VH-VL binders against Holliday junction branch migration complex subunit RuvA (ruvA). Designs and how they scored, part 30

Target 1, 202 residues: Holliday junction branch migration complex subunit RuvA (ruvA), of Salinibacter ruber (q2s5c8)
Amino acid sequence: MIDYVSGTLVDKTTDSALVDVNGLGYRVHVPTSTYKRLPDTDEEVTLHTYHYLREDDESLYGFATKAERTVFETMTGVSRVGPKLALSALSAMTPTELRDHVMEGDKSRLTQISGVGTKTADRLIVELRDRLADLDVLEDTSPLSGGSDARAEARADALEALTELGLSKADAERSIRQVLRDNAGIQSADELVRRALKADQE
Short names: E, the ipSAE of ESMFold2; O, the ipSAE of OpenDDE; V2, 0.75 times the mean of E and O plus 0.25 times the DockQ between their complexes.

## First folded at step 19 (VH-VL; framework fv_tocilizumab)

Design t32 (from t25 with heavy chain T59R; at its last look DockQ between E and O 0.64; V2 from the best seeds 0.76)
Fold by OpenDDE, look of step 19:
Structure t32 (fold): chain C 202 residues (1-202), chain A 125 residues (1-125), chain B 107 residues (1-107)
Amino acid sequence: as target 1 above (202 residues)
Amino acid sequence: QVQLQESGPGLVRPSQTLSLTCTVSGYSISSDYYWSWVRQPPGRGLEWIGYIYYRGHTRYNPSLKSRVTMLRDTSKNQFSLRLSSVTAADTAVYYCARDDYYYEGGDYWDAFDIWGQGSLVTVSS
Amino acid sequence: DIQMTQSPSSLSASVGDRVTITCRASQSISSWLNWYQQKPGKAPKLLIYAASSLQSGVPSRFSGSGSGTDFTFTISSLQPEDIATYYCQQHYDYPLTFGQGTKVEIK
């Protein structure tokens, strides 16, 4: 299954991201919380994704954090909870907030979710209380994007360096992305190049 | 094929308790869905009474909540309605129905898709 | 409670006519709106769910549209077997509520 999408953000709407991955464009549905964290177009982005597969629906959903994806997966795993509802929930509140409201049976807060009436709120409480309680970590501080301007610059420099070393642009980009997935805090072109080369050899 | 059938007395005296049972065939009531009761007074519209969820919790119409009790017997694959302190106003055809759900547009939507034939209950002295 | 108001309460039309029924919710119910057909002496039958989705086995002459507070039910070409009372119903909030019904007759 598609667990992440990493590439260049080509387009974004309030509820979706289009990410180019080596010439293949992935339209990814995102909650508002993730949308707000998306970088500008033409910048690198990595989304934690859930590939939603049903007989009558195949869609890709993406999140800034693993916690959000986990909650999305948990939500859509229960009866009568679709991906749109799950996205709406994550748009309205954080995973922690959602858990808390569900655990507390706070229908007043749950009905603030778009499209959620009292019946749906009840259903969420009944179906998700135990499942959300079992989740260990709902906090994730991992960055969504390739980082700051410094990181973007480092990436660009690394790309240039790697291509000068004989790598194709596509391979260089792939290697850099891999390195950054494993080491999100790297902001040095030299370090990126070093690690990218090592990764390419493995 | 899933079928629902109401059963119970067709006549109840005022102040007594109306009791109806819905027998479900073709599907286990403990597997999924909201199992609902809806009534219709003669010549009038439909009124939702409440339902029992497959997980056991109940929700009642607030207008009837104080008088309504819904139970389920999973061993018999039945769910029941009790309405206490009945009056002439409670005369109606009582339907049991399955509250099913459908996937559209990324969400699940609820509807009463299967109904019993209905059981007329008359409240009279 | 969410009040569902149908219009008209009754109508008479000829075979082949287009019939339109409206349903208004007292508050937004998104697309949590169903349409039922009830023939005399019978239980309601689900025709439309989620405001516009046709139930399996239901003729294509039936359709629904709308969202939020205003909904429309349409029979594109009225048939003799369509004589019934039609109800809208919201599944958004407790208590679940029905419209008062629209009686459809043939001239």
Scores: ipSAE 0.878, ipTM 0.945, lowest interface PAE 0.5, mean pLDDT 93
Fold by ESMFold2, look of step 19:
Structure t32 (fold): chain C 202 residues (1-202), chain A 125 residues (1-125), chain B 107 residues (1-107)
Amino acid sequence: as target 1 above (202 residues)
Amino acid sequence: QVQLQESGPGLVRPSQTLSLTCTVSGYSISSDYYWSWVRQPPGRGLEWIGYIYYRGHTRYNPSLKSRVTMLRDTSKNQFSLRLSSVTAADTAVYYCARDDYYYEGGDYWDAFDIWGQGSLVTVSS
Amino acid sequence: DIQMTQSPSSLSASVGDRVTITCRASQSISSWLNWYQQKPGKAPKLLIYAASSLQSGVPSRFSGSGSGTDFTFTISSLQPEDIATYYCQQHYDYPLTFGQGTKVEIK
């Protein structure tokens, strides 16, 4: 149905974006992770969307990445998993983190999703383990407008620097991933390299 | 109409195994839902025992876990409860129940919508 | 385990009275709370799910409210057929747990 929306960001809240597409305003429900990546109002934005349609519910959901939309679609295609739970999961963790916790059966991490008790955590594991197995196949490195470009550039620069310093590409990627898991806000390649070298020593 | 009916012996001796069967009519237990057992000692409240899921996996109340087994016979459309090493404390009315779900506000919500009539099992002291 | 505490344990009221029963969870359960009616000698019957949503065929004099830890069940005008024990039940964590029940009688 509607696979994306591209236009001017008119307004945003922590859970929605209003996008003007040549005079048509689309209100798109978004996870907090996508809200944080939205540009300032009056700037251009593109959101990957999913048109959720039931007999008594019609809503448009939007995501910064195709990976997030794929997770949302996968989750809402499962019995007893609704769009609000799927948004809460994507607000709390990345597609990769969600897949990993489901595959590992990590209930303690899954219950950190808002509104998720041990019953719902078990349901996510049981229903999604086989369905999420290929989430990591297509890494989405496309930035939204604004700050995510700086993070992607810093990661790429850090990876190159670490390999020049003698780490294998695999070891460099692992070290950078560990540092960013612990310090998600780092946008300096120099700081990433410095901390990754310490992490590799441990 | 979906109906649930408990069956089994009404009297069990201490230390033996309590066995109950829930026969489901009007719906296949392999098609959907969680299929649960709940018990109620005479004059007291309700205690959830566990479920068997339509795809086959089980979950038991930790307070009973070491003594509980649930199985199903899909050819007879039945699911069963076995509770080993019973004592007088296990005297109760035993219900089987369907755990259904409802869409509201963007989420699915769960509740026991269909119950059997209940079967009293007395453990003679 | 999440303990569910109902209050009062028992009450007597006249036909037409407003009846209120409370249920408190030992930790937040969001809105994962159900209410059941059990008449003497019969199985429980679902009245309310998701804290406030009426099951199909349940009279509108029954209502529920609350979220988090504190929940309320109300019969707006008590009828003779409402003599029963009422149970709250959380569906948030395993094991699933019930309140101890509130017995409602006519004076």
Scores: ipSAE 0.725, ipTM 0.880, lowest interface PAE 1.3, mean pLDDT 88
ESMFold2 (binder alone), look of step 19: mean pLDDT 94; pTM 0.959

Design t33 (from t25 with heavy chain E104T; at its last read DockQ between E and O 0.68; V2 from the best seeds 0.82)
Fold by OpenDDE, last read:
Structure t33 (fold): chain C 202 residues (1-202), chain A 125 residues (1-125), chain B 107 residues (1-107)
Amino acid sequence: as target 1 above (202 residues)
Amino acid sequence: QVQLQESGPGLVRPSQTLSLTCTVSGYSISSDYYWSWVRQPPGRGLEWIGYIYYRGHTTYNPSLKSRVTMLRDTSKNQFSLRLSSVTAADTAVYYCARDDYYYTGGDYWDAFDIWGQGSLVTVSS
Amino acid sequence: DIQMTQSPSSLSASVGDRVTITCRASQSISSWLNWYQQKPGKAPKLLIYAASSLQSGVPSRFSGSGSGTDFTFTISSLQPEDIATYYCQQHYDYPLTFGQGTKVEIK
């Protein structure tokens, strides 16, 4: 549908951009992360867009990165997740952070999203865990940035251990994600490594 | 039309387990929604007990978590409540309810939109 | 737990009167607030969801407003069939919680 908008930025607010494309103005909803990256008015801009269409709602959403759009699309594709929630999530955290928190089942981090209580956090974890796990490239390969220090350290140590055992970084990360999808509560590097290796053998 | 109906014993002895079943008609419990239990002691307010999600996971009120078990039987399109070690304080009308969702303002919002008629359970020796 | 406090606990009004009930949450719940009507011997009935949205089939004399911690439920013109106990309920955090209820009677 409308996958991108390129033109002159004529106006911007904290949650929207107005882009002129050959005399047609598009109002695009943007997360805070994208707003912060917008150029000054009267400059050229390109946004990755998602055209959200419902019977009672038609809106255009725009993002600085394809990863953000992909996450937005993934989120709004599940039950009981609207575009406003998805936008709020991307305003509060990066795609990588969101994935990591969902994978770890970290409700404490997810509830930092505006309007998200423990029930919504729980729903996000249940509905998005598998879908976000399938997104291997989110432009950020940084270690887990959310959750407990223990989990972060365990993941880092497990990644190092698996790579030392001969796995590629990509394979190790995939295996760790799979393990955490099944067991979000693991805080031991040894347990992560053990299960990751077992998964690769099956 | 979707309908919910509670069934089970109306009398339970102290220290025994309260068991209730909610039969759902007109909709498959494995297709969507949170399927909930709420109780109301005589002359008192409403207390949420917990629910089972259409995907099978459960969430309970922390105050009752140690005593509550919720299951589902998809073949019968039923979900059940078990409350162990009951006391007189557990005497109440028990309702099963559907937790549905509504779209407004760019978000989905949850609410209990369909209820059973309720089943009185009395704990007495 | 999020405590929901309703005011008043009970009220008596005449047919045609405007009735207002307030509900306060112990912490912000955004718009995750529902209003229910319960008649004697019956199950609760959903009237308002998302703080201010009228449930389908519910008379327009019922309305809700508010966000965050303070919410208001209004019956613009009280009818005889409105005799019931009304409850606010939050869907923000576990455990889901109800207000203590407001009993509405007709003089």
Scores: ipSAE 0.911, ipTM 0.963, lowest interface PAE 0.5, mean pLDDT 93
Fold by ESMFold2, last read:
Structure t33 (fold): chain C 202 residues (1-202), chain A 125 residues (1-125), chain B 107 residues (1-107)
Amino acid sequence: as target 1 above (202 residues)
Amino acid sequence: QVQLQESGPGLVRPSQTLSLTCTVSGYSISSDYYWSWVRQPPGRGLEWIGYIYYRGHTTYNPSLKSRVTMLRDTSKNQFSLRLSSVTAADTAVYYCARDDYYYTGGDYWDAFDIWGQGSLVTVSS
Amino acid sequence: DIQMTQSPSSLSASVGDRVTITCRASQSISSWLNWYQQKPGKAPKLLIYAASSLQSGVPSRFSGSGSGTDFTFTISSLQPEDIATYYCQQHYDYPLTFGQGTKVEIK
């Protein structure tokens, strides 16, 4: 029931982060992909977490993205798949890559996960195929999807504004494409127009 | 307690089909585990033949794949082995075995934990 | 196929002796290595799973170690009831394969 931890990064190893939350130190196990995105120690960090609980094991796992947490939760919910296998999978490939390899029955790629032989690869395919297919539906509610809608609207508004300022449609589209190649995160039509006009002069 | 018992003919002629049945008591074969066949020629080592996963999927040793079929009958709680076109090289004690799993160190690990008593099948003309 | 090579193929030892059997895999199997005991005329019995974990009800004189390709099985103090053939077995890749066995006898 711990969905995230947010606090000061006290210590990190290649597979864990120690996060101080007002005097409580949480050891959070992470895949390599999340370790690489951790800030320097003494800086603030927020991790999406999953509290793994068995009668004989209790650990907190953490991820840079909600998609990674969802895959971890899905994997550990099926027969004979433990948290270390799930971390190894997420260290070796993205959520999308893992889903695609399972859906295609690609044992050769799955055996590249550390500690996974052909028997385990077969089990991942058999147990996860239907469960990971549903992952795409769960990801449609991502906040980044909402940000992508704002980006699309900003591009449409910027194109209209640049065309009204005298650029041809082709020139406006080219200028916007160049600005977004250099600054993919812009969500303001005003900012796109301003930068596109400067780029058009060069 | 879960128990496994092999049954079937002890003598098979060359080119015929070897057929064995494993009867499982104390557990439903469709509830969990892999259900496996392993053989041991007299005075020699062990050879894995194949298994049926509790969900019904089968996997066979590639060396035997062209001649092996494994099926299950969940109403009788049995799984069976058929090995076609047998030769004297197929003479062995045939065991059925449960492929179980154990949690340690954050992972699950598999092993054959329960075996039948074994059934000698002799291929002779 | 992953070949499992045991050494020695047979040994004789006195009651109370330390017995060591090695098992080498032809390629890495991580820790997916099991040890079985087979007494004459009986089915194999699981002793050790995951290279080093002792099965429930197995005496503590039995132990295992190793990872990757090199594995060791030890009986710390051989007892008369330990006369058997011991097999290593990999559970990593299909086909699942066994070592050729090590026959242990009392001098």
Scores: ipSAE 0.829, ipTM 0.931, lowest interface PAE 0.5, mean pLDDT 88
ESMFold2, look of step 19: ipSAE 0.783; ipTM 0.911
ESMFold2 (binder alone), look of step 19: mean pLDDT 94; pTM 0.957
OpenDDE, look of step 19: ipSAE 0.894; ipTM 0.954
ESMFold2, look of step 20: ipSAE 0.777; ipTM 0.911
ESMFold2 (binder alone), look of step 20: mean pLDDT 94; pTM 0.957
OpenDDE, look of step 20: ipSAE 0.906; ipTM 0.959
ESMFold2, fold request of step 22: ipSAE 0.802, 0.808, 0.810; ipTM 0.918, 0.921, 0.925
ESMFold2 (binder alone), fold request of step 22: mean pLDDT 94, 94, 94; pTM 0.962, 0.960, 0.961
OpenDDE, fold request of step 22: ipSAE 0.910, 0.909, 0.909; ipTM 0.963, 0.963, 0.963
ESMFold2, last read: ipSAE 0.795, 0.811; ipTM 0.918, 0.923
ESMFold2 (binder alone), last read: mean pLDDT 94, 94, 94; pTM 0.961, 0.961, 0.960
OpenDDE, last read: ipSAE 0.910, 0.910; ipTM 0.963, 0.963

Design t34 (from t25 with heavy chain D107N; at its last look DockQ between E and O 0.73; V2 from the best seeds 0.82)
Fold by OpenDDE, look of step 20:
Structure t34 (fold): chain C 202 residues (1-202), chain A 125 residues (1-125), chain B 107 residues (1-107)
Amino acid sequence: as target 1 above (202 residues)
Amino acid sequence: QVQLQESGPGLVRPSQTLSLTCTVSGYSISSDYYWSWVRQPPGRGLEWIGYIYYRGHTTYNPSLKSRVTMLRDTSKNQFSLRLSSVTAADTAVYYCARDDYYYEGGNYWDAFDIWGQGSLVTVSS
Amino acid sequence: DIQMTQSPSSLSASVGDRVTITCRASQSISSWLNWYQQKPGKAPKLLIYAASSLQSGVPSRFSGSGSGTDFTFTISSLQPEDIATYYCQQHYDYPLTFGQGTKVEIK
């Protein structure tokens, strides 16, 4: 199965990403939360994907975090929960919020999901309560930018270093992205940090 | 082929309890679906009474909740309706029905696809 | 409770005529709308689910459309066997509710 898609972001809409992978374009359905985290077009991106395959429906769904994908898989694995509903849920709330609302039986919050009435909310609670309780739904705030494992590690280390130096996570990420945009070949955390700090001062 | 059949007394006295049983054949009630009761007073429309889910929980119409009890007997593949403190207003044809679901447009949609023949219950002194 | 209002309450038409029934929900129900046919002395029969999807085995002359609050049921060419009462039904919120029904007769 297709567990991830990594390539150049060619296009994005509020509910989809088009990713070029060596000349093949993959349209991936994404929740709003993932859409908001997508890079600019022509930048590298990696999405955690779930290949939804049924008799009369084949679609690719992508997520910024493994937690979101896991929740999506868990949701679509229960009775009467389709991928659109699962996607809507993840657009409306985080995996942690969804888990908490389901565990608490909070129908009022669940009905805020588009297309979800009290019957569906009730179904979600009944079907997902036990399944979500055992899931690790910790949010991953790692950037969606693609690259080699070495680059990813360098980014992570640089992000940590910059945040320790007092930058907000958002600012640190932005600075790192800018540095990598200007210098795509950097694979050293130290170099990233150095340049990021310089960029932030300008 | 899945079939539903209502059974129970056709006459109930006021203040007594109406009791009906739906026997399901061709499918296990513990495997899937919402197993429902719907009633129709003579010459009138349809009123949903409640569910018993395949997982065992129940949901009732708020207008009847205080008087309604739904149970299931998985060994007999039956589910039942009890309506207490009946009045003439409870005179109706009572249907048991299966609440099935269909995949369309990335969602599953619910509908009553299989019905029993219905059982007339008259409340009279 | 979500109120389902059908229009008209009754109609009479000739064989071959196009028949249209409307159903309005008191609040948005997305596409959680079903249509049923009920003949005298019989249980309701599912015709349309998800507002516009035709149930298996149902003739193609039956159709449904709409979303949100306004829905339409259509018989493209009325047949003698179509004499019945038709009901819309929402499956969005508890309690599940039906329209008051539309009685269809042949002239």
Scores: ipSAE 0.897, ipTM 0.955, lowest interface PAE 0.5, mean pLDDT 93
Fold by ESMFold2, look of step 19:
Structure t34 (fold): chain C 202 residues (1-202), chain A 125 residues (1-125), chain B 107 residues (1-107)
Amino acid sequence: as target 1 above (202 residues)
Amino acid sequence: QVQLQESGPGLVRPSQTLSLTCTVSGYSISSDYYWSWVRQPPGRGLEWIGYIYYRGHTTYNPSLKSRVTMLRDTSKNQFSLRLSSVTAADTAVYYCARDDYYYEGGNYWDAFDIWGQGSLVTVSS
Amino acid sequence: DIQMTQSPSSLSASVGDRVTITCRASQSISSWLNWYQQKPGKAPKLLIYAASSLQSGVPSRFSGSGSGTDFTFTISSLQPEDIATYYCQQHYDYPLTFGQGTKVEIK
């Protein structure tokens, strides 16, 4: 689907960004955490996006970090969790905070998310515990806007690529962590993926 | 299409265990949804007892939790209710119901969309 | 527990009348509010979900509105087959709770 948008920030509201990409204006829905990191209008911006498609809904969601997009994608991929709930979660807490509360089974913290009662909080815990277990790999959440941390981006891109190539998320994260411990200077996702795949095969 | 049918004894003596089974036809109870029990004392309102999620997790009304067990038998496509130590206050029509969901405006919304016909259980000496 | 208070407890109206039932939650439930119809001797039937969305196959004379704590259910033109007890129900917090019901009769 649409993986990112990069262009001129034409307008922003507390929950959206309008990005002009060579004459195409993309209205991108964003959590409060991403809104706070947007540049001034008329400046360049890049947002990691998720193109949400259903028979009866089509919307583009955007995030300052790949970690936030990964949480959004993970949440909307489970039963009875829609994009507005996922956006509300990211507006209320960081990816790390969300993971911690889910892992701890902390319903009282999860019900602080707008629109989340104890039934929804319980479902988030049940559905997300195993899917969010390795969010620590995403602790480097430097934004892409205004220039990004190439290492953080390479790690996030490599994780995505390795899972698309068939590794489990746990295996991919372990392999990336090992490669980076041995080769801290890598800033290329392609090189990280290639080394992680060879390490996994051996 | 999907149908729910309660079965079990209509009369239970005080202190015994009330046992009811809901048989589901036209859909596998392990494929989706919450599968619920709701009761209604004669001439009174509705009380949610609890449910079992298609993944197997249960949640019970705290007012009944110490006496309630819900189980499922996926090979028979059934889920059941056991209510122990019953008293006259447990006399009610017992319904099983499917807890379904609907996508509206970027969210999923839940409701009980399919109900069984109900089974009256009388607790009497 | 979230208490759901319906008003009135009963009402009597003529065929063709507009009927309004209110439901108040003891705390905000956003729009997690459903309406059910129950005819004598029958199981409840879902009419409205998400406060205002009409269930498939339900006549358009039924409608709902509200969010937060205050909700309204309306029958725009009462018909003889609408004699029933109507319940609101919150699907937000455990335990899931119903209002006490509103019995609707025809004069």
Scores: ipSAE 0.793, ipTM 0.916, lowest interface PAE 0.7, mean pLDDT 88
ESMFold2 (binder alone), look of step 19: mean pLDDT 94; pTM 0.958
OpenDDE, look of step 19: ipSAE 0.881; ipTM 0.948
ESMFold2, look of step 20: ipSAE 0.789; ipTM 0.917
ESMFold2 (binder alone), look of step 20: mean pLDDT 94; pTM 0.958

